# Ledger of designs, part 385: VH-VL binders against o60147

Target 1, 175 residues: o60147
Amino acid sequence: MLEKNKYLYIFRHIQTNQVLLSQGNVLKKTALFQLPYPLQKPVAPNGMRPAKLRKDHWVPLLKVEFPNESMFQSVFMQLLNYRKYRSVQPLTSDLLKLPIPVRRRKIMRQEVPNTIADLADILNKEKFPENSVRLQLSDKSDSEYADWPPSVQIDSEEIKLSRGFREKTTVDEAR
Key: E = the ipSAE of ESMFold2; O = the ipSAE of OpenDDE; V2 = 0.75 times the mean of E and O plus 0.25 times the DockQ between their complexes.

## First folded at step 19 (VH-VL)

Design om4 (framework fv_lerdelimumab; at its last look DockQ between E and O 0.29; V2 from the best seeds 0.00; counts 0 for: pae O 11.6 > 2)
Fold by OpenDDE, look of step 19:
Structure om4 (fold): chain C 175 residues (1-175), chain A 121 residues (1-121), chain B 109 residues (1-109)
Amino acid sequence: as target 1 above (175 residues)
Amino acid sequence: EVQLVESGGGVVQPGRSLRLSCAASGFTFYAYGMHWVRQAPGKGLEWVAVISWDGSSKYYADSVKGRFTISRDNSKNTLYLQMDSLRAEDTAVYYCAKDEGHKSGWYFDYWGQGTLVTVSS
Amino acid sequence: SSELTQDPAVSVALGQTVRITCQGDSLRSSSASWYQQKPGQAPVLVIYGSNNRPSGIPDRFSGSSSGNTASLTITGAQAEDEADYYCNSWDSSGNHLVVFGGGTKLTVL
């Protein structure tokens, strides 16, 4: 079993593309509290919080290995702060012009790239030692969403977890 | 036309409370986060607080945390700032600012004219 | 760092070009916004994002960014451009979600 205290996993929802942060490769129910808004009308800018955690609806987006728990905690908290900030942000004029369903989809599509960009920004600020942080993505192309500092080593292999936190199969990769 | 009009400023003694209001018009108020920003006389701009579109999320600068409370009434298109335990250093013009965002960042596209709060013995 | 640093004062001759620079760690990934403030008036947004001008802002105002810096450039300064200019960004420290620079007083000579 992996040492969970130094591993950050980011999961995305397979339908909504919402993201959750996790310490370790297993999502806890409490992770849902990261989603700031319940189902309301009008729809909140950052979507909604489901009533229950369906683990099979979440797929690992990326894995980050830190040198120690302290560094993990620092980055984790900062990521949450970034999310909090976004949660208070307004709907843009462009979004307001769209029908509610379209608006919702567009907003949620931004969570993945925004989260990746946030992570890169945080790591750029932290000035960790060179190649001290290991990043593994489910899709290597996602690394293009941000510029990564020298502290980050991007793995050539993609993350092996899939829906339900099982190992990826060839069939899963084709989806 | 977007308009933000602050009110409620005045002169108060240290330790007292004051409630500021910001009346908004010309835009869909409930769709946007709102901010308070203050400026001490002859000084720069200082962010004070933000509230989400529905009021479910509130965040404060450390300098006012525990003393100030941001709130809103979307039915009245009004933003509030309850200021308790006021200090001399809270003396400033207080602006309400409309939040706006895009893919690469956030900004304040509209500001009120501000209301002056003076805390003095 | 939760700070944005600006030069406190700069001068420009009428019709010339001036650049006001803002520096801070938050600028590495977030776009700066710039605000103009004249005496006794509220701040006015002049630039947001990388180089976006709100309606009503003259095209002589432009923005740029590089690394941990953002700059506001006025090409062909006019007398009415004399004002204080503040940069703004967002911060993840939790102390301030939003941060302003200290402001730059621009004098048009």
Scores: ipSAE 0.000, ipTM 0.555, lowest interface PAE 11.6, mean pLDDT 85
Fold by ESMFold2, look of step 19:
Structure om4 (fold): chain C 175 residues (1-175), chain A 121 residues (1-121), chain B 109 residues (1-109)
Amino acid sequence: as target 1 above (175 residues)
Amino acid sequence: EVQLVESGGGVVQPGRSLRLSCAASGFTFYAYGMHWVRQAPGKGLEWVAVISWDGSSKYYADSVKGRFTISRDNSKNTLYLQMDSLRAEDTAVYYCAKDEGHKSGWYFDYWGQGTLVTVSS
Amino acid sequence: SSELTQDPAVSVALGQTVRITCQGDSLRSSSASWYQQKPGQAPVLVIYGSNNRPSGIPDRFSGSSSGNTASLTITGAQAEDEADYYCNSWDSSGNHLVVFGGGTKLTVL
C-alpha cells in the first residue's frame, strides 16, 4: 500500500488577516468554526464567525507538503491546539491600553506571524529527515517570522495569488 | 490581594442543573483567561473548562462537553459554570483558577477555595 | 499518550532530598507547572515554566525537565511539605488544553 503525500493549506483573510487552516486547497464552510463565535450581541463584531463563507475574501498564505498522512494529521491538530492555547492567554499590557475594537484588530493582525511561528515550533520539535517537508509561501519574507528546522525545504517559487492553490487537472493530459 | 470565591454548590439529584459562580477581585479580571478545575472525593485534579478574556473562545473537557457551559460577566468580575444533566460522576469540589499566562505551559497562580457539588440522593 | 503519569506515593526522611517525577508525551512541547495540595485545602502553585518559583515559595523547591519527563525536587524536606503534588501541562496533540497528573502523596518521615 502507498502512502500519498498530504498537504496543509493555510489561508489569510484579505481584510482582517485572520488565518484558517485547511486539509484541502478549497475552504469548506466548516473551517469557519476556527473563528471566534459571536458574543452576546445583536450583531457579531468584525472578525467573529460569519454566517457564510466568502471564498473570495480568503487567499493563500502558505502550503506545506508532508511525507505521509500521519504527519499531516499530527501537525494539523497541533496547529489547531496552539491556536486554542493562544486564544485563552491573558492580554498583554500593550493590548490592554487599546480600545476594544483596536485591540481585536491588533490580535487579528498577529495571527499570520503567530501561525507561522507555531508551525515552525511544531516542526522543530518533530525529528523529520532533512528536507522532507516542503514549505511554499505566497510571500517568501513571511519565512522570517520563524527559525526553520533542517527538515524544512522552503520552495524557491512563491504561490501566485492570481492562481490560488488550485492546479490544473492532469486528466485531459492522460489519455 | 487577589481573591477568587466560588459559590453555588450544593446537593442535587441526577439529571438536574446547577450554576456555579466565581467572584474575582484584586486584579484586572477581563484581562485573563479563566478556568474551572474539579476534584472528586479522594481523587486527583481534573480540568473542566476555560474561557477567553472576552468570552469568544470556550473549551471543555470531553467528560462535560455538551452538558456544561462556561461563561463570564466582565462588568461584574464573575465567572460562571452552568452544569446541566448532572451525573453522579460530576460530584466534586469545583475550583476556579486564574491563568497568569506562559508561552509554553500553564501558570495557575491563584485558586479559589472551591465549592462542593454533590450529585446524589 | 496525553496522560501525565506520577508515582502515587513517595516518602522522604526529614531534611533529605526527594524528587517527584511526572511523565507524558505532552511534556515534549509543554513546560510543566506543579501544585501542592494539603488535606482540605485548595492547590497552591509551587513551580511554573518547569523551573520557576513564584513569590513566597521556599528555594528548597526546584523544577527541571528533560524529554517527556518533568521533576519537582525538594532539597531539605520539612514536615510542612507533606502533601499531594500534581504536575500539569497543556496537550498540543489532544482534545484537552489542560492535563494534570494523577498526583503524588509525599510523606515526610
Scores: ipSAE 0.809, ipTM 0.912, lowest interface PAE 0.5, mean pLDDT 88
ESMFold2 (binder alone), look of step 19: mean pLDDT 90; pTM 0.929

Design om5 (framework fv_lerdelimumab; at its last look DockQ between E and O 0.02; V2 from the best seeds 0.00; counts 0 for: pae O 9.8 > 2, placed apart)
Fold by ESMFold2, look of step 19:
Structure om5 (fold): chain C 175 residues (1-175), chain A 121 residues (1-121), chain B 109 residues (1-109)
Amino acid sequence: as target 1 above (175 residues)
Amino acid sequence: EVQLVESGGGVVQPGRSLRLSCAASGFIFSAYGMHWVRQAPGKGLEWVAVISWDGSSKYYADSVKGRFTISRDNSKNTLYLQMDSLRAEDTAVYYCAKDEGHKSGWYFDYWGQGTLVTVSS
Amino acid sequence: SSELTQDPAVSVALGQTVRITCQGDSLRSSSASWYQQKPGQAPVLVIYGSNNRPSGIPDRFSGSSSGNTASLTITGAQAEDEADYYCNSWDSSGNHLVVFGGGTKLTVL
């Protein structure tokens, strides 16, 4: 599917607020490798890599349309690297005060604003043409986590789907 | 006073394994990401691996991926590097390093003295 | 390119000013840090965040950056400044999270 290489799809976990990045409008099982390795045999919402991908637990956060695959691949790789960089940074003093389960929940709560800020930082540093990148959010107020460059058009329409980014077809409606 | 003390270096044959340790003191070890950096004789610094504060995230240089495993035991304030399938090109002084943290770059403020690993037949 | 390029060697007369440069695309998204290494010793951080000097580092050491280039400047070089100097960055675009330059051997004449 050629169109998938031009779109970045970002998902949020409904309970933990962890974030997954995807090239496609439906998450693949391999997306779970973006999450920290499980320290125990736990599953969500403990902020760890679940054993299985529960697609009903991941909802749209935002979608980004790029004019070509080269721009998409550059931004996608950088987003993955930004989260790796952040994942190994030291804890802040306020996090150190918390018991580990509470600490992990607080860290996960910040993944959404941090990922949005990362995306904006990358786009501000890239030399993309004006209005070449279209951003659509599930909650438009989330755009307020960052300052966006002239290359970004924020879509006035929010994402209305409650599961994934795939819209139903006429075949699905006939059921 | 912050101290990092590496140990476990030595002479080993190619294909063998070796485990390095880094004993940490003078700071809250469990609050920091920790790194291994190596330096072959007469050569420059080469980053090897990093582990997050709780060990849930680990990343490696391509040259060691699949052969080396970084780990930590926060109850013992110790960082480890398990080196399997050693090759001659792994011969180096191995340092552990602490990242104090910076929002836009690395800040390796403390380094250990290093431990020498020699891989020879 | 995720490589950080440094000149392999630079000389300075005692008491004079020298600049050591570091170039690479990773500096577009990463501030530079600089490490001094004397023979047989571990590296010592001398500059972080492109232009910040840690406590205990002499004020003759300073840093700057512009575009894809970072610089370490030593004003009034002393004999004890003779060492290898490495720049370091985070790599947002490549396969390596941490990148070091190849090092610059500073000789104080």
Scores: ipSAE 0.827, ipTM 0.921, lowest interface PAE 0.6, mean pLDDT 88
Fold by OpenDDE, look of step 19:
Structure om5 (fold): chain C 175 residues (1-175), chain A 121 residues (1-121), chain B 109 residues (1-109)
Amino acid sequence: as target 1 above (175 residues)
Amino acid sequence: EVQLVESGGGVVQPGRSLRLSCAASGFIFSAYGMHWVRQAPGKGLEWVAVISWDGSSKYYADSVKGRFTISRDNSKNTLYLQMDSLRAEDTAVYYCAKDEGHKSGWYFDYWGQGTLVTVSS
Amino acid sequence: SSELTQDPAVSVALGQTVRITCQGDSLRSSSASWYQQKPGQAPVLVIYGSNNRPSGIPDRFSGSSSGNTASLTITGAQAEDEADYYCNSWDSSGNHLVVFGGGTKLTVL
């Protein structure tokens, strides 16, 4: 039986690349409150918060196993803080040159690399024991988005979860 | 943009105390460890102290241990260095530096411009 | 704690290559970072993790390591590269202690 309290799952939206954090491999409806925008219709894209959670629209990005729940909680809260901080920062000149709809889409699509970078940054400053944190990615190449501290051990195996939080089958892996 | 601004430097007599401050902006201050590094006039860089992101851990160079106290107020995004029992050899420009890490070590990615402390009779 | 040693001064002709070396036991267990300091200015990070460049640092700066040594190389030295260069490492045996080299003054001829 998995110690869900020790596991951080990060999911991305298949269309908007928005990011949600989850304790354990089951995404809860309350996770939608992580998104900075108010509820609007229709459903995302365009930086809107969807009215309801469609699990089939979210895929696992990465999984992190921590030595204990306390460390998990610390990193989880810091990730949320990083996201909040980023949301209130001034836009870059490049973004300001874009039309509002295009700008919003681009900002949302940056959440994946930003979140990975945030995680690495947080883990770098925490200075956890060597090889005490296990990182598993859906795409191993995503590990290149950031430098990871000695505390992080990157798994050679990719996450075996599919859309809707199902275990990947051989057919799914071939797609 | 990351900014670190030191203040509180000045001229003091030996045996006196001085408190330095470092105002941080442009990053989540409470998420990072912070360091003090000093440089005597015409000399090299010397690490002084480090404090963890939440202030729970502090470490000092042997040259200042027992005399200096590093602290922080995350609500004010400010790093402090309380310097007691100052000596002539403590004369230096004092820099605050942001902690950062990678796969094989640690480094300082941002530095303040420093504040000068002169200890003389 | 371990010490890091650097040559106090080196020279390089404009457009030529120069290597600044740092030596110490701490480099066996941790990578070096390098800082450039010009007169009257604060240090600036130029290399970390042996050979990583921060944003804004020219690609003519590179790093390497071997055994208990680390090196900063400037390929095609420019006039603006004239400065003091300090190596740095982390001493894990000293509970997060940081060690700096003595610094190397680089003159561009």
Scores: ipSAE 0.007, ipTM 0.564, lowest interface PAE 9.8, mean pLDDT 85
ESMFold2 (binder alone), look of step 19: mean pLDDT 89; pTM 0.924

Design om6 (framework fv_lerdelimumab; at its last look DockQ between E and O 0.57; V2 from the best seeds 0.61)
Fold by ESMFold2, look of step 19:
Structure om6 (fold): chain C 175 residues (1-175), chain A 121 residues (1-121), chain B 109 residues (1-109)
Amino acid sequence: as target 1 above (175 residues)
Amino acid sequence: EVQLVESGGGVVQPGRSLRLSCAASGFTFSAYGMHWVRQAPGKGLEWVAVISWDGSSKYYADSVKGRFTISRDNSKNTLYLQMDSLRAEDTAVYYCAKDLGHKSGWYFDYWGQGTLVTVSS
Amino acid sequence: SSELTQDPAVSVALGQTVRITCQGDSLRSSSASWYQQKPGQAPVLVIYGSNNRPSGIPDRFSGSSSGNTASLTITGAQAEDEADYYCNSWDSSGNHLVVFGGGTKLTVL
């Protein structure tokens, strides 16, 4: 087969604002491993890894087109590692006064801006060629969470899909 | 004053198990990520594992993945390392370490005195 | 994965300035930290975030970085500075999240 561009798809949860990273335009059940381990069993607390993937709860946040697989894999791994770093960061005194569900909800509300900022930080460090990475967002104002390097071309059109489901469109739609 | 006190080290045969404990005091233990770091005799430092403030996220060095389990009990201010399928290469002083919590990276601002684990036939 | 390289040993005359270096690809995307370890003791954090000193660390200790190299500088080395020094970084691109250098034994002559 011909060399294909590789896409990073990022989804957000419609209620919790949590983020999932995907290699495909349809989430696989294995993406759920990106969510925290359940602390209590058999019922998972809110925001923890559920037993089943509800695709109607996950909507597109953004997608990124890379020139090749190697660049995609590097950025994808780094994003996952940034999330691991953030999971260890300490809580403030104000958060410690709150019940655990409230703490988690406040932390989860930061996942979208944090993920966008982390993506930009990675792309600023990677030294990709100018305009070689194409970014499309569901809400273009979300680009304001970060300063983007010259390598990133932000598509003027927003992603038109409003709920997570299998996308039938090709690479060219992201332009 | 922040204090970390490891215990549970000893001499064990290969293939056996051992559980390390780290008693924490002088800070709000439940707010911080915690780490295990080891040092083989005459060798350098090697990071082993980390656990998030609530225990919902755990990460391991490849050398111990699948054999070691990090855990915590925030009600007892205690960090644990369950070490299964021990090998001679696991012989080391094991330190528990507190994450500083600085936004620019993972830094270990307080360490225990360490507990020695010797894996020998 | 990225590896941090340190010279195994370095010497400095009492009162002189010494620089201990640490090199690795992870340092391009991460800040370095430095740990001092005296014989029979646990490590002590002396520099974090490239050039921040924790409380209680003398101002003769400083850090710097450029490209893939980080340095720990001790200005006016004293006898009590004789120790092993380890650099450390966060490896965002590798399988490990925390990487230590092999250590540098500093001898104060």
Scores: ipSAE 0.583, ipTM 0.787, lowest interface PAE 1.4, mean pLDDT 85
Fold by OpenDDE, look of step 19:
Structure om6 (fold): chain C 175 residues (1-175), chain A 121 residues (1-121), chain B 109 residues (1-109)
Amino acid sequence: as target 1 above (175 residues)
Amino acid sequence: EVQLVESGGGVVQPGRSLRLSCAASGFTFSAYGMHWVRQAPGKGLEWVAVISWDGSSKYYADSVKGRFTISRDNSKNTLYLQMDSLRAEDTAVYYCAKDLGHKSGWYFDYWGQGTLVTVSS
Amino acid sequence: SSELTQDPAVSVALGQTVRITCQGDSLRSSSASWYQQKPGQAPVLVIYGSNNRPSGIPDRFSGSSSGNTASLTITGAQAEDEADYYCNSWDSSGNHLVVFGGGTKLTVL
């Protein structure tokens, strides 16, 4: 039971590419609070925060196993903070040239690479023991978004979660 | 030149409301997050709130959560702080501050001169 | 804890070097920033991200960090450097997302 506290799951929205952090392989409704309030009525993809958690709209991005809960909590909180800080970052000149809806969509599309980069940055700063953190990605190519410290061991196998946060079965793979 | 000018401060009784404004110029206001920071007389600095460039994200210090509301009007280059249910401990000079914009933290690269809010019976 | 601790007052002779130190658990995971405040004036950012200087800040100001500490160093103190200095960091575990130190009054002798 305590081992569950060592796992960080990151999910992405299939349409908006928004990112949610989760302790465990099942998203909780409260995870939606990680997303900013929409300025208008909250309907994805036009909205920033959907009114309800549709589990089938979220797919796993990566899984991280930490040596203990304390390390997990530390990294988890830091990731949330990085997201908060990023929300107040200045807009680039290129973004400012775009209409607001287009701008927002573009920002959301950057959440995946930004989150991966954030994770790598945090882990680089934490200086955990060598090969003490295990990283599993849904797409191995996503690991290229950042340089990983020696503390991180990247699994050769991709994460095996299906939509709805179930373990992938042979039936799921055939779809 | 970046300029931030606070207004709306004054003397109010406990339980009352007050609205502060911060007029911004000299930079693309709509591109940056903005903060409120306060300083009680003879005391140190205390962060109050932050708002994202488009107002979609807001964060508060626990000491003001549920009572204060940060907002902005980008068409007017103005930042606001609605203060409700004011308490004596809210007495302070209130500064608006521009966020530097950094992925790893919040930094305040420009400050206004502040406006004094006094809450007393 | 969400506290940053600073010495309330330090002094330095003209032309000499002084270090103001900030200590707190938040500094283990977050970079520090430093703000200068002169009497009757608004704070001014002098160091951010541990050791970055904004434009207009003299190069005699520098920042460093180690463990749960951050330091502001003034190499060759000038009379105009007399002010209050506040360190700043972030802590999600406390009552504040953003935390300031109590401030250090620097006197230039």
Scores: ipSAE 0.654, ipTM 0.870, lowest interface PAE 0.8, mean pLDDT 90
ESMFold2 (binder alone), look of step 19: mean pLDDT 91; pTM 0.935

Design om7 (framework fv_lerdelimumab; at its last look DockQ between E and O 0.62; V2 from the best seeds 0.76)
Fold by ESMFold2, look of step 19:
Structure om7 (fold): chain C 175 residues (1-175), chain A 121 residues (1-121), chain B 109 residues (1-109)
Amino acid sequence: as target 1 above (175 residues)
Amino acid sequence: EVQLVESGGGVVQPGRSLRLSCAASGFTFSAYGMHWVRQAPGKGLEWVAVISWDGSSKYYADSVKGRFTISRDNSKNTLYLQMDSLRAEDTAVYYCAKDEGHKSGWAFDYWGQGTLVTVSS
Amino acid sequence: SSELTQDPAVSVALGQTVRITCQGDSLRSSSASWYQQKPGQAPVLVIYGSNNRPSGIPDRFSGSSSGNTASLTITGAQAEDEADYYCNSWDSSGNHLVVFGGGTKLTVL
């Protein structure tokens, strides 16, 4: 049978700027397992795994179209590994100086630029054929967090968002 | 300087439980992800688990997932490994290790001397 | 799960140069680190980030990587370099996060 194109969907939390990875364009409840396990009784939005999925809190950040399942699975698993690796890295001295609630918020605000940079790093190292991977962003300026390989075609059309007011993550907060 | 001291090893029957501790000193324990690594007698190194600086992220090797629980108490500078439903193949020296971190890779720069766990009937 | 392949044994004459290799697909994205372990002792980090030497490690130890292969090189091997050597990296599959190679026993003749 004809091999269907496969999509990677990445969502951003409207308040915390945390990131969720998804195989589908609608988040499933199991995606919440990507968020930190609650250390104490959580109060949203504190960045910990909530009891239920609030789909109105998660908006599209970007999607990536791959020509086949094999490419998708490779990139998806690597991206999960990058995120897990970052979650267990030592704190910098700047972070150690911050009160814990502020520290956690600063770490969460790095998730968007870090995820975009990690995706680009993976795609640069995979050496896929030219123009074989299509990237579409909700905010095209977010592509500036990384240098993209020739394999990536960045769609000129942004993903349409739901009605309402939203703010994007700035570049100076990414580094 | 940096010291990691494991304790709590011993001989235990299959199916039973054991809790390991790792006392840390000489560095800011709460700034680091901490790991458990084991080595069966005469065998190679096998990674077991990791816990993030605040304990909010934990990851396990497939061989122990669902049976072992990693935890930490930053006020006591102590790392723990709760081992339930122990099997003969869990027999090993258990090390705690500190990851200094490095871009896109690991750097376990300090290890304890290990504590022996023997699971036999 | 063994994703990193090392030769189980390598020999080198005293004062000569030896290379120990570690191969795996994860090394295309992950840097390697190398650990020396002598009998009855805990491992000691000798190389991290594929080519960086920690303070206190002799300069005869060096590391490199290319593609899916990482190498540990010991120039001018000494008797005390006789040990088991392990590489580690990210695990590129499964639920693991860290993987070690199977280890290489270095014999100094």
Scores: ipSAE 0.769, ipTM 0.884, lowest interface PAE 0.6, mean pLDDT 87
Fold by OpenDDE, look of step 19:
Structure om7 (fold): chain C 175 residues (1-175), chain A 121 residues (1-121), chain B 109 residues (1-109)
Amino acid sequence: as target 1 above (175 residues)
Amino acid sequence: EVQLVESGGGVVQPGRSLRLSCAASGFTFSAYGMHWVRQAPGKGLEWVAVISWDGSSKYYADSVKGRFTISRDNSKNTLYLQMDSLRAEDTAVYYCAKDEGHKSGWAFDYWGQGTLVTVSS
Amino acid sequence: SSELTQDPAVSVALGQTVRITCQGDSLRSSSASWYQQKPGQAPVLVIYGSNNRPSGIPDRFSGSSSGNTASLTITGAQAEDEADYYCNSWDSSGNHLVVFGGGTKLTVL
């Protein structure tokens, strides 16, 4: 049934720390459209929007299970909009002191903690039922990037996904 | 003093193209996102588009998606709006606006005086 | 997409207090900005975020929020405050990132 569409996966690029959102454990090529397009040089090495999706360059960051697809869709859209909003915010004084390629690298490095913080903020605002959202992290320490509402149950077990976006320990989620 | 000066407005027929410019001064242009906002005669404000500091991110209102292109040249401190396939409903004063950078919502702390675009047969 | 609604017109007597309210779902998750526009002029930011006033804006202007509403309050209205006022918010849940209210015409009597 509709149960297949209630999982959010977030992936991290192994070099740039850029983040991609995915419905299900298989990253689609279309996910690359989430990344900014480098219109001006210089471009950070291996950063921004690559021409092709290299699955081996992405690792799972976290998995979120929602009670239903509606809740998933809501949070998913909000996360995208948070990213959009953040992408147009002004540069800090610290960033302005840096050359453009270094600046871009630093911005990309903040995507992981920012995305986690965004998720927590969204979930705090949504006020879902207690323990209705299940959060699993690849690194438990990443949960420290934000305060989580009572609706979120953090899994004691870390995500065990293979390179290639397949879950090893649980039933594969169909998209 | 922060200044934004729009130019490029005029009268055009439906289906034609027009390019607007916004010259910025008095602040670090390359540090801020910039917006276009328009106002039809006697009507309210309508957000049109936003562009990031380096132009790598662009977002549009649904009403102009596929027809308008926002861009910028940081070396010239200039913001642009390429308007293609213009329609009568695009008739408006077009403002460029500076993003304040508030964390919890949009705030446009400086506006130009606007340039009028009239689309008519 | 989310919408912001405002009363089309309000009046206030000189020296009195008036509140202009904006309502919409986007306001539940984001702060409102307020803009003053006088005839033939560009909009001017008067309030943003948690009751922040830009430099040059009189202290009689203040902002507040509750639930899905945001309000601009003018305490001690002056004749020069007669203008159109627009609210703005971030639509984090829809397809439109930026949303304006329909505007409120304030008449000072």
Scores: ipSAE 0.839, ipTM 0.914, lowest interface PAE 0.6, mean pLDDT 91
ESMFold2 (binder alone), look of step 19: mean pLDDT 89; pTM 0.924

